# Ledger of designs, part 41: VHH binders against q9c0y8

Target 1, 316 residues: q9c0y8
Amino acid sequence: MSASHPGILHEYTERLVAFELVGKSNVTLTSNVTRSLLLFVGGLGDGLLTVPYVQELVNPLDEIGWSIVQVQTQSSYIGWGTGSLKRDDEDLHKAVDYFLHIGGADFSTRKIVLMGHSTGSQNVLYYLTQSILPNYLIAGIAQAPVSDREAAYQFNGKEKTKELVDWVKAEYLDKGLGNDVLPRSKVENFFGEVPTSANRCIDLTDVRGNDDFFSSDLSADDFAKTFGNLKEISGSTAHSQLILLMSERDEFVSPSTDKAQLLNRFRESIRPTTSNSSLSGIIPGATHNVGPKSSPEALKWLINQLITALRSFIDQ
Below, E stands for the ipSAE of ESMFold2; O stands for the ipSAE of OpenDDE; V2 stands for 0.75 times the mean of E and O plus 0.25 times the DockQ between their complexes.

## First folded at step 22 (VHH; framework vhh_vobarilizumab_d1)

Design Q3 (at its last fold request DockQ between E and O 0.83; V2 from the best seeds 0.73)
Fold by OpenDDE, fold request of step 23:
Structure Q3 (fold): chain B 316 residues (1-316), chain A 121 residues (1-121)
Amino acid sequence: as target 1 above (316 residues)
Amino acid sequence: EVQLVESGGGLVQPGGSLRLSCAASGFTFSEYEMAWYRQAPGKGRELVARITSGGSTSYADSVKGRFTISRDNAKNTLYLQMNSLRPEDTAVYYCARYTETWSGGKYWDYWGQGTLVTVSS
């Protein structure tokens, strides 16, 4: 059923917006400068309010001095098909900069956390570890960090995925045609109706592609290059916290995968070790997006973890 | 194994009626959006009607008011009631299943063999 949600629409660039949701206290409206911000970015296909649990976070966060902001990037909705993590990262940095300096106001005391859902987790990890731009996040949260490549293996088959990769490399990348959009008739079983570039296809489905952070078949060395490479917060010697929250019943993770073991592999790779948050864990009974098919306790667990984390950052 | 089997096609006079059926098996029929497509001789395949898992329907402009898509989940069957048939409705009619990929994109992943509908005097 359709519903209305109060909030502030921010133009953080000339063409991109972010929506800050307003909680019951209305402090977000009356004293915005006092709010710390949880910037939220969805996964492939996501936009405003497409992730069910986002609305459920508004009031709990409001009570502790935080606002949740859904950030629209060029990759929102179907834009991901011709995008890249690098492009996304540029957009997210512009968002962070905007929220640190709205209308010339100084928000130097404002804390900002970036939370990603699904493929948004790649954005979080990229921002903290791969970006060439300065880091201004006190923490990153990856909710449902799953491998798109392994999702393709599960849904389309491993061999078929490899065939796709080989074909795209031979017919496009090797010819300098990485920006070409792949014919829908050839790739719709992977990407549906979404126009998808050759480069983006490879990013998502190739072994050690640009988005390949969370695959279970990656080596310790692979994880060291990402998880093991958190950047310092700009202007400080401190590092951001990284919180990883996997869904226990994630339908995009193979049933044969030990999620607990995989999560531990991620966590053990985090450097510096002080960035490895004790709040990382598995959301009990949760489907990928903690949606209606999740156990009743799943959403509550997620909310409590977030509240605990965000409270701790205000005290720093 | 997923299967879609169309039936009910045949020869009918202009202004006549025909009811097509699509028997689905090998999957949970009630959870999927379904559609009817048709392909006339020398033309491309075109969407005729769609029905969501929840029962919402949509139609091509050319068949609105004349065709009705429906489903019986208990029988795993999709229907197309065709009234006021015209010669231009002559085509092979296909049943199709709509699915979501791992990337969130959607496409029609399974098709029936088709059933021929001929509208002629």
Scores: ipSAE 0.806, ipTM 0.937, lowest interface PAE 0.4, mean pLDDT 96
Fold by ESMFold2, fold request of step 23:
Formats: structure tokens, C-alpha cells, sequence
Structure Q3 (fold): chain B 316 residues (1-316), chain A 121 residues (1-121)
């Protein structure tokens, strides 16, 4: 539904913006240097207000002294097709640096949590485990951490996905054409009309492609290289908390996948074990983006988990 | 099973009118953006008109003001009213459904078999 949303548009680096939604208190990150933030990154195709629960978080978070900020990266909307998790990570680090310091704040004054929806969950895990850049997040939250490769298997077929991967490798990667956009007629049933590079196709759809963090057929050794590799908060021996929130009725997860068992496998792999938040769980009745077709209690449950987590980061 | 079946094509004189229908089945019609495309002999398919699930419409420049796309969600039917027809409108007309893939990308994933419109004196 169309509506106006009060907020502040921040240009956190040249031509990239983040939108801080303003709650009832009218307090903002620029008006109060001790105010903390939930930085939100959506998945493939997402941008400002495309994930339906974000505006519902504004006032609950405001009541506990937190802003919610929606970040736009070079990958927002259709930009993801020629992007990478590495490029996203660079954009997100610029956003974190900006918000850490506006109004004279720093990490001792302001806490930052990065929350990702869908492929934004890969952004969170990449930030905390794969990035070569410094970590200044007190926590990461991955909502709907789903496998793109297994979604491709579910909707396009496993054999057809493997055939696409083999074709892209032979016709593009082996010829040094990884940055070339693939012919739309060849890939539109995977990526629609989004211009998609050979490299991005492989990242999303190949076994152990660069985005392939959450596939159920990965081994414990695979998860040890990601979930088991949480980095310290820079300048500290402390580590970020990691919260994993699956949607119970996620339409992009195969019906044959046991979500509780898969979540447990992710959580058992988290190192250090002190980063394995007890607030991880399965959102009851939730669709992928916790949208209107979710059970009525889904959003309430999500808000309660987030408020519990965010309060804990301010208290001792 | 998704099906789109076009009808209403035929022979008509220049300046005449024709109404195409597309009967949809196998999906929740009211939730999808739909379009009419056409293909003249030896040419590629081209967009004629599209209509969102909410009823917003857009048209190719060549048909604007002459063609009207509409939908009847109760009957699961898409329509194209074609007025002031020209010989250049001669083509096979296709009904198409617009959808989103698992990756969030959008495209026309189902097409009808087509209905021939011939505009000739």
C-alpha cells in the first residue's frame, strides 16, 4: 500500500544512500550520538521498503533507543546481477564506517547490528567470516538464510542447473569472459530480465559458489570454513553475536528440507561458541519475507526476538 | 498446469476493430501482470500492451490511443480491444504472463499459442 515514511536520507558514500526511518520519539542518529542502529540489507531485487516487515520495526526499536536504517548498495534492485558478495561487503563497510562516526559517535558510544534478509543473510555471514575488512558489528542477524543454489534446484531442476553451470564455465569462464552478461534467453528462467554476469551466475548456482553458504548438502567441514570462522570485533578479543532466523513456511526452501535440523547444523558449526546466540530460531508461520501471507503471530514473534537481542547489547 | 488460450483473431479491413480474448487457467490470474505481444512474419515478438494486477496499463507507441488492454479477474480473461486497425498490425497476437523467479528477477514465463489478426482490404 502507498504511504509516506518520515526519515533521513544519508549519503554514506558517493551516490550510495541509506534511509533512517524516524519513530515517534523523533530521535535520530545525528541528534543523539549514543543511539544505536539496526542496519538492514535486503536480498536479490530488494531496495527501500521492499521487505514488508521493516516499517513495522520502526517504533518498537525506537522505544528502546534504536534506529532502523535501510541500506542501498550497488547490488540493490537489479544491480546484484553484475555484483558479488565482495562488492556488497565493501559497500556495507562504508555504510558502517559512516554511521559509526556521524555526530561524533564511535564504537564505544554506538552499537551497530547488521541484519540481512534472504541473500542479505549471505552478506551478513560474509561480513563476519570472509571479509578482509575490519569488523565493528556487535551482532549479525540472518533472516531467511536460504540457499540460492538449492532454490535453483527446486524451481529449475538440479540437472538443468548443473547444465547451466557447465555451459557458463565452458563458454564464458574458460574464455576469460566472467564479467560478460549472459544471454537473457538462456537464463531468464533463473534470473528473469536482470542482467546477470557469468561470474554472478556461478557464484549463485554452482556447488560451493561464492554465495553458497546455506545449502543443506554442504558438509560440516564446509560449514567450519564459514560459520566456524567468525572474526573478532576489531581492536578486541570479543566477537559479534550471530542470530539465525529461518521462516517456517519459507517458499524458497524445499519441502523435503528439515529446517530445524539444518538450523542446528549451522549453529553447531559456529565458532567461537560464545557467538552462537540462543535467540536463533524458526519464525512460526512466516513466509520468506514475513509478508502478509504469514500467520498473524509471525511478525510479533520476530519483533520480540529483535527487541530481546537489541536490549541485551546495551545492557551489561 | 498454466494455460493461456487466445481467441478473437481474424480478417478485418483497415480502420476496423477487433477484440482479442485470452482465457487463463491453472493459476491465480488476478495476482499476475499480463501482456499482449505480437509477431509479424519474419519479425521478432514485440510488446503491444501490458496490464498490472492492480489494473495499471502501458502501451507500445505504435498502438497508443488505438488499442486498449483490459482484464476481467472474475472470468480469468485478458482482453485487447483493437481499433483503427492498420495493415502494419497484421501479426499473430500472443498473451503472456509476467512472473518473478526464485532470484527475484522478472520475465514472461508462459505464452499462449497465438491468434492471427490480418488487416487487409
Amino acid sequence: as target 1 above (316 residues)
Amino acid sequence: EVQLVESGGGLVQPGGSLRLSCAASGFTFSEYEMAWYRQAPGKGRELVARITSGGSTSYADSVKGRFTISRDNAKNTLYLQMNSLRPEDTAVYYCARYTETWSGGKYWDYWGQGTLVTVSS
Scores: ipSAE 0.588, ipTM 0.828, lowest interface PAE 1.3, mean pLDDT 93
ESMFold2, look of step 22: ipSAE 0.542; ipTM 0.805
ESMFold2 (binder alone), look of step 22: mean pLDDT 83; pTM 0.824
OpenDDE, look of step 22: ipSAE 0.768; ipTM 0.929
ESMFold2, fold request of step 23: ipSAE 0.519, 0.557; ipTM 0.801, 0.811
ESMFold2 (binder alone), fold request of step 23: mean pLDDT 83, 83, 83; pTM 0.828, 0.825, 0.829
OpenDDE, fold request of step 23: ipSAE 0.802, 0.787; ipTM 0.939, 0.937

Design Q4 (at its last look DockQ between E and O 0.83; V2 from the best seeds 0.70)
Fold by OpenDDE, look of step 22:
Structure Q4 (fold): chain B 316 residues (1-316), chain A 121 residues (1-121)
Amino acid sequence: as target 1 above (316 residues)
Amino acid sequence: EVQLVESGGGLVQPGGSLRLSCAASGFTFSEYEMAWYRQAPGKGRELVARITSGGSTSYADSVKGRFTISRDNAKNTLYLQMNSLRPEDTAVYYCARYTQTWSGGKYWDYWGQGTLVTVSS
């Protein structure tokens, strides 16, 4: 139900904000220049407090000296339809830069972890592997990393998805109209009321599209180009940790897919191998967003796993 | 198979009342937002009333205070109580299901065949 949440609204760029949820200690990123930060980004359709477990993280993280900030990007809510991972990455880098410098913070001591939910996981991977901008994350956490392409296969059908891709390529991309928004009447069964560009459609639904990180039909070579290409942390020879947390009952993953095996394929592809965290795993009993239909233990497991991870980063 | 079947339409005098029903089958009715639409002759289809899975309601301004949308989840049935009917309420009334795509976007994916309501003296 409706509730109020104490926090600080940060203007991290000209037209975008991030909300720091303040815990019981009342310590903030501004009041403590060395305080560490979990920067949270949602998936398609997400905005502030649309992922149910986010508010549940505030106090547990606060107790161990971490703030949680939910970032609004240009892709938030319905903005993703005309966005891209590249644009998202630019927004996220601006957010990271802001939080590294507010209150005179020493970025050499302030640790930042980027956590993504659902398609936010693509943002995490993109930041750590594909971004041309410098990496300032001690770690990335991908929660419920799923293939949007395979979700389309599951919900709309593989053949219908391919037909869509072919049509969009022929009628838009081949004509240089990638930035045009697709007619709702043609694509609402895929994207609903969200205005969606031709490029974004292809990013999400084409084989090896720009967002195609987590599809089960990708090859080892494909994974090597993403998981296998973690960037160094700027100013260091060290690399970020990558934690992958899949949901056991993720409704966007095909029932025929062995999640454990798929997770292992992801992990085995991570380079350098030192970035492959032992804390990766499957959230027991969890639906995609660890929401109300999840087992009662799912949220507790997630919280404990995060606490364990975040503590370990402070010790480094 | 998802099905929506409207009933209860008919001829009524101005100021009269009708109660429409929409029988839903083939899905978990209680989990979906539902709505009534109507289409008058020569006009486009317009939203009349919506009801969320939680029971929150909204109405078009033209019917507010006169129409009431409700649902009985145990019977898998959507209702529209129409009071103080006017000639301008004459239309085919449709029930519709609101669904979420894999991408989070939402749309009305299933419609009934409609039931005709005629308000005339």
Scores: ipSAE 0.773, ipTM 0.929, lowest interface PAE 0.5, mean pLDDT 96
Fold by ESMFold2, look of step 22:
Structure Q4 (fold): chain B 316 residues (1-316), chain A 121 residues (1-121)
Amino acid sequence: as target 1 above (316 residues)
Amino acid sequence: EVQLVESGGGLVQPGGSLRLSCAASGFTFSEYEMAWYRQAPGKGRELVARITSGGSTSYADSVKGRFTISRDNAKNTLYLQMNSLRPEDTAVYYCARYTQTWSGGKYWDYWGQGTLVTVSS
């Protein structure tokens, strides 16, 4: 279970790091200015090596000339509880800028794709549609774009979630205490022992909270403001591509939700329509993080989709 | 229904030994991190020892070298071997399960009823 993983630890801004895993070729982003990268951001609670499929991607991507890089933000591990999508986005822009330029590279030779797992999917969509900073990404990949609010409804109950939201607004937000950490005894069945601010609680669990991009009860107008607003790549007339990969057996999606229909609603909202990748789909037999309880073919399917996508970005 | 039932407590002289057991049911025991906590009279609960699903252990400073936590996944049982007991080890000992919420946050969601350990001459 313990192992060494060869790679390069990059400090992309003061005290924030990303780890470039090195494949069989031993080629790195530092040693080859034309090498492209998949920048990976995990979900709530994630950090280095916590998403089980990441190390399985190293050699398949290496074979097509891509590095995989696991980025750590201020929200990694337990830091998310007092964070925000905006803070994450600022960290991710710094990481993208760093990798764009190391070794003397630039965007015309090195391609960067941002991939997010779970709430990392909100990071991807935010980056591509809501950022006020330059966009250098040729694509975003959202694996398991799941509604946190609807997960709270499923696991804690809709009425209990609304009661928590109302209580947090009355006792914290209305009093100007949005940055205060909530009492553990009030929220541990939602957030465990992760210190969670009032603002973060609302972002995740309120209707149209700042993280609420993927809920099935959002309207077409809601999706138009997010999925419908993909931005141009800086210095280009092209727009980023968006690939959405849902897990067929995702335990955080209500059984009453038709995943195929929901995926179609997301995709139909993507503007410009040329950003709507045909490689979006549902990973057969996959659990949320494509972990050990997934069917055997799930990981293979994911790898094949990623290889197809990434190869197409070099050969276009 | 998740249940945790402790046993093995009793009266022991200083320097003696006891072995506590926690019988678990209603969940897949091997998948969960487990712990022993204790509560002395008039005090809050304090962590004694933890063991991950993979078998990694950690201990409170006050019990290191004297207590050993272990698990038998085939029998769904958590153990605490307590050696070189001292009067300050007197407490009700609780078995607890560590679980994950939908947000990925973890906490102790189930507790046993406890077993009393008294260390006195």
Scores: ipSAE 0.540, ipTM 0.815, lowest interface PAE 1.2, mean pLDDT 93
ESMFold2 (binder alone), look of step 22: mean pLDDT 82; pTM 0.816

Design Q5 (at its last look DockQ between E and O 0.81; V2 from the best seeds 0.69)
Fold by OpenDDE, look of step 22:
Structure Q5 (fold): chain B 316 residues (1-316), chain A 121 residues (1-121)
Amino acid sequence: as target 1 above (316 residues)
Amino acid sequence: EVQLVESGGGLVQPGGSLRLSCAASGFTFSEYEMAWYRQAPGKGRELVARITSGGSTSYADSVKGRFTISRDNAKNTLYLQMNSLRPEDTAVYYCARYVTTWSGGKYWDYWGQGTLVTVSS
């Protein structure tokens, strides 16, 4: 059912907005210059309020002095088809910068945590590990970090995925046509109606493509280049915390994959080791987006885990 | 195996009525958005009506008020009630399934073989 949500619409750049959901206290990031915020970014196809549990976080976070802001990037909704992690990262940095300065906020006191859902998890990891821009996050949270490549394997078939990759490389990338949009008739079984560039296709579906962070067939060396390479927080020698929250019944993870083992592989790769949060775990009974098909306890578990994490960051 | 089988087409006079059926099998019918398309001679395939898994409906302007799409999840069947038929409604009618890919993109992945509706005096 349709519903109204109170909040503040922020223009954090010339053509992009972020929506601060306001809780029962009516405290906002503008009214309180020291208020901390959870900056939320969705995955492929996501926009504002497309992830079911986001609205459920508003009041619990508000009660502990945190705002939740959902960011719109150029990749929101169908924009991801012609986007990149690099472009997303630029948008996210603009958002972070905006929220660090609005209302005369004290740069040293306002804490920002970036939370990504699904492919948003790649954004989180990219921000913390590969971005050439300064890191201002106290922590990153990757919820439902899954391999898009392996999702393609599961849904379309491994061989068909490889055929797609090979075709795109031969017909587009090798010819310098990476920015061209692929014919829908050739790729709609992978991407539906979303206009998808050759480069984006390769990012998502190629082995060690730009988005390939969470595939189970990656080596320890691969993980070392990502999880093992967290950047310092700008102006400090400290590093951000990284929290990984997998969904127990994630439909985009192969049933043959041991999620607990995979999570451990990710965690063990995190460097420095102090960034490996003990709050990482598997959301019990949760589908990918912790949606209506999840167990009733899944959402509660997620909320409690987030509250615990966010409280700990204020105490630091 | 996913199957969609249309039935109910035939010859009808202008102003008459027909009811098309689409029998679905090989998947959980109740979880999918479904639609009716039609293709007239010499024309492209066009959307006639859609119905979500939740039962929300939409119609092409040309059939609004005359056609009604519905579904019976217990019978795994999609219906199109066509009233006040016109010669321009003459076409092969197809039922189709709407699916979400792993990337969140959507497309019509399965089609029936179609059933012919002819409206003529």
Scores: ipSAE 0.785, ipTM 0.933, lowest interface PAE 0.4, mean pLDDT 96
Fold by ESMFold2, look of step 22:
Structure Q5 (fold): chain B 316 residues (1-316), chain A 121 residues (1-121)
Amino acid sequence: as target 1 above (316 residues)
Amino acid sequence: EVQLVESGGGLVQPGGSLRLSCAASGFTFSEYEMAWYRQAPGKGRELVARITSGGSTSYADSVKGRFTISRDNAKNTLYLQMNSLRPEDTAVYYCARYVTTWSGGKYWDYWGQGTLVTVSS
């Protein structure tokens, strides 16, 4: 069903926008310099208004003085196929820097939380681990931190995925053609109609590819390089909180995967240990994007967890 | 397990008519956009007609006005009514589902062996 959504469209850099959804109070990030924001990035194929629970967060967040902002990156919609986590990170830093300054705000007055859905969860973890964080970024939230490689194994077969990886390495990477787009007929059962580079295919589907943060067969040493490497906030002895929210009925997670055990393995790897939020958990009855096939309690649970977290951050 | 089984092909004279059926199973048929494709010997495959989950239709220019795509969601069946058939309509006809991969990409998939339509005098 189509609908109108009141908000402010921000051009945070040339040709890239972020949409600030406006709640019933009509208070915005430009009208109140102390107002904080949840900056939201979707997964593969996502863009503005594609993740169904985001619209439901507007008024609950507004009631506690938070805006929700949906970010379009170069990887939004079909752009991810020729992108990378590094390119996404560059776009997200531009968005964060933009929202820091609107209305005359600075890091001492405004808090920012970065939330990602699906592969947006890789964006969150990458953001928190690559460089010293701006003072204003107090938390990352990863909803449905799912392995792309293990999803490919589940839906395309492990042997077929490994065969694709070997073929791409031999025919593209070994020949210096990593940026070349793969023939659609060879990869459409993995990536559909999305133009996908050899490098992107490897990032998503190879063991320890650049996106491969959440696979259940990774070792503690692998998790130490990511979950164990959160960077400190500039000008502070504190670090960002990390909240991990798995969906109980996630259709992209193999039935053989023990989600509770996997979540515990992620959490046990988080360094510093003070960044390991107690608000992490498994969303009861939730599908991957907490969509309409989810149990009714799923959305309520998610909203309650987010409100609890965000309320606690404004006291800091 | 997703299955699509085409039937109803045969030999017809030019100007004749034929109705193809595609029996679907293993998924919630009513939620998916469906299509008919055809492939003549020595040629690439061609999208013939498509129908959305809501019943909206579109057609290749070469068949518009002569072919009608329809669906019966209660029977999980896709149909192609072909009227005013021409020799150039000779092909193997396949039904397809518009699917989303685990990566969010979309494409038309093909199941089964298709059904042969031969138009000759």
Scores: ipSAE 0.520, ipTM 0.806, lowest interface PAE 1.4, mean pLDDT 91
ESMFold2 (binder alone), look of step 22: mean pLDDT 81; pTM 0.805

Design Q6 (at its last look DockQ between E and O 0.93; V2 from the best seeds 0.70)
Fold by OpenDDE, look of step 22:
Structure Q6 (fold): chain B 316 residues (1-316), chain A 121 residues (1-121)
Amino acid sequence: as target 1 above (316 residues)
Amino acid sequence: EVQLVESGGGLVQPGGSLRLSCAASGFTFSEYEMAWYRQAPGKGRELVARITSGGSTSYADSVKGRFTISRDNAKNTLYLQMNSLRPEDTAVYYCAKYTTTWSGGRYWDYWGQGTLVTVSS
């Protein structure tokens, strides 16, 4: 059912907005210059309020002094098809900068946590590990970090995925046509109606493509280049915390994959080790987006885990 | 295996009515958006009506007020009630299943074989 949500629409750049959902206290990032912020970014296809549990976080976070803001990037909704992690990262940095300065906020006191859902998890990891721009996050949270490549394997078949990759490389990338949009008739079984560039296709579906962070067939060396390479927080020698929250019944993870083991592989790769949060875990009974098909306890678990994490960051 | 089987087509006079059925199998019918398409001789395939898993409907302007799409989830059947039929409604009618890819994109992944509707005096 349709519903209205109170909040503040922020123009954090010339053409992009972020929506601050306002809780029962009516405290906002503008009214309180020291208020902490959970910046939320969705995955492929996501926009504002497309992830079911986001609205459920508003009041619990509000009660502990945190605002939640959902960011619109150029990749929102169908924009991801012609996007990149690099572009997303630029948008996210603009958002972070905006929220660090609005209302005369004290740069040294306002805490920002970036939370990503699904492919948003790649954004979180990219921000913390590969971005050439300064890191201003106290922590990153990757919810439902899954391999898009392995999702393609599961849904379309491994061989067909490889055929797609090979075809795109031969017909587009090798010819310098990476920015061209692929014919829908050739790739709709992978990407549906979303216009998808050759480069984006390769990012998502190629082995060690730009988005390939969470595939189970990656080596320890691969993980070392990502999880093992967290950047310092700008102006400090400290590093951000990284929290990984996998969904127990994630439909985009192969049933043959041991999620607990995979999570441990990710965690063990995190460097420095102090960034490996003990709050990482598997959301019990949760589908990918912790949606209506999840166990009733899944959402509660997620909320409690987030509250615990966010409280700990204020105490630092 | 997903199957969509249309039925109910035939010859009808202008102003007459027909009811098409699409029997679905091989998937959880109630969870998917369904549609009716049609293809007239010498023309492309066009959307006639859509119905979401929740029961929301939409229609092409050319059939609005005359056609009604509905579904019976218990019977795994899609329907198209066609009233006030016109010669220009003559076409092969197809039922289609909508799906969501792993990337969140959507497309019509399965089609029936079609049923012919002829409106003629």
Scores: ipSAE 0.742, ipTM 0.930, lowest interface PAE 0.4, mean pLDDT 96
Fold by ESMFold2, look of step 22:
Structure Q6 (fold): chain B 316 residues (1-316), chain A 121 residues (1-121)
Amino acid sequence: as target 1 above (316 residues)
Amino acid sequence: EVQLVESGGGLVQPGGSLRLSCAASGFTFSEYEMAWYRQAPGKGRELVARITSGGSTSYADSVKGRFTISRDNAKNTLYLQMNSLRPEDTAVYYCAKYTTTWSGGRYWDYWGQGTLVTVSS
């Protein structure tokens, strides 16, 4: 499995890097031309080059003047177990700030799109809803925006998940031990070998935990507090576009869930309504990460959708 | 229903050889990393060898060069070839299956009942 990928490794803050993959043109974000970027954050367990479709995006994006940049955060690989959405958001803001200031870029003309896979989708939605956005951040893309809590219900059982949550609250949170790592034997069937704090367990598995954006049993009022709260872009009344791309055959979504209906519920909650992109949809035949068990057309569809979106931002 | 059934254990003289088998059912065997663990009397379980779905292997230092892990995906069977056996290899040997949780974390979720290997003269 050894392979070489040409690119630039950027140290965007102390001890954290982002990898700008370079396409056939050899044009990069540090070149003396205007160039935009898709900033990519993976899900739980992900890091550089772990999401299979990212490498396939390099040359299509290069052809239209975009770099794809994979960001490493403190939560990458096993770091997520003791992390939080807030900590991730702080890392992502440092990465965006770095890319606004490198090379000969014209800050008013460089465009940035933040894309997340899986729990990276929670990172995207969190980023778009917490503070006024930089005037270069024009869109967020959430690929496989799935509920961690409902995945836990599906694979571990609702009763077992509730029992764990109650136990963690009683034995850790109520005692001020939220940052303590839970005993492996209590949580390995949820989190495997990843050291996981009490707070992180609750964030992922409790009803309305801090990561709980995508559960199908949330109300319209719950969605209004997240999807309904996208922030303005600095220096304008415009807001970022939000594109939601569900995988048709996502193995972490219950078979009983109507994905089209759930997607519609998310989209109907987006405020301002001008942020509700018509490019949202369901990737035909795709597994969770659009991996090898996906239908052959899934990756092609994803690439086409992304290129359509990114081209539209050049024209605006 | 996942099942792992070890066989091939027995009594062997020091310096002898033995081949263990683990018959797997109830899952797509070729997709999972597998391992052999052993537990000597009064000791905890220890890793002996592991093999990825792609065939990459690794071994405990105590068995390197003497033991070989392999798999036959067509027969859903994991093997451990044990050569140059020593009395300290006496243990119950367990087959184990590795899995990924919904969160991407990994752990050994199923174990066989074990097969006893006794090395003595």
Scores: ipSAE 0.501, ipTM 0.794, lowest interface PAE 1.5, mean pLDDT 91
ESMFold2 (binder alone), look of step 22: mean pLDDT 82; pTM 0.816

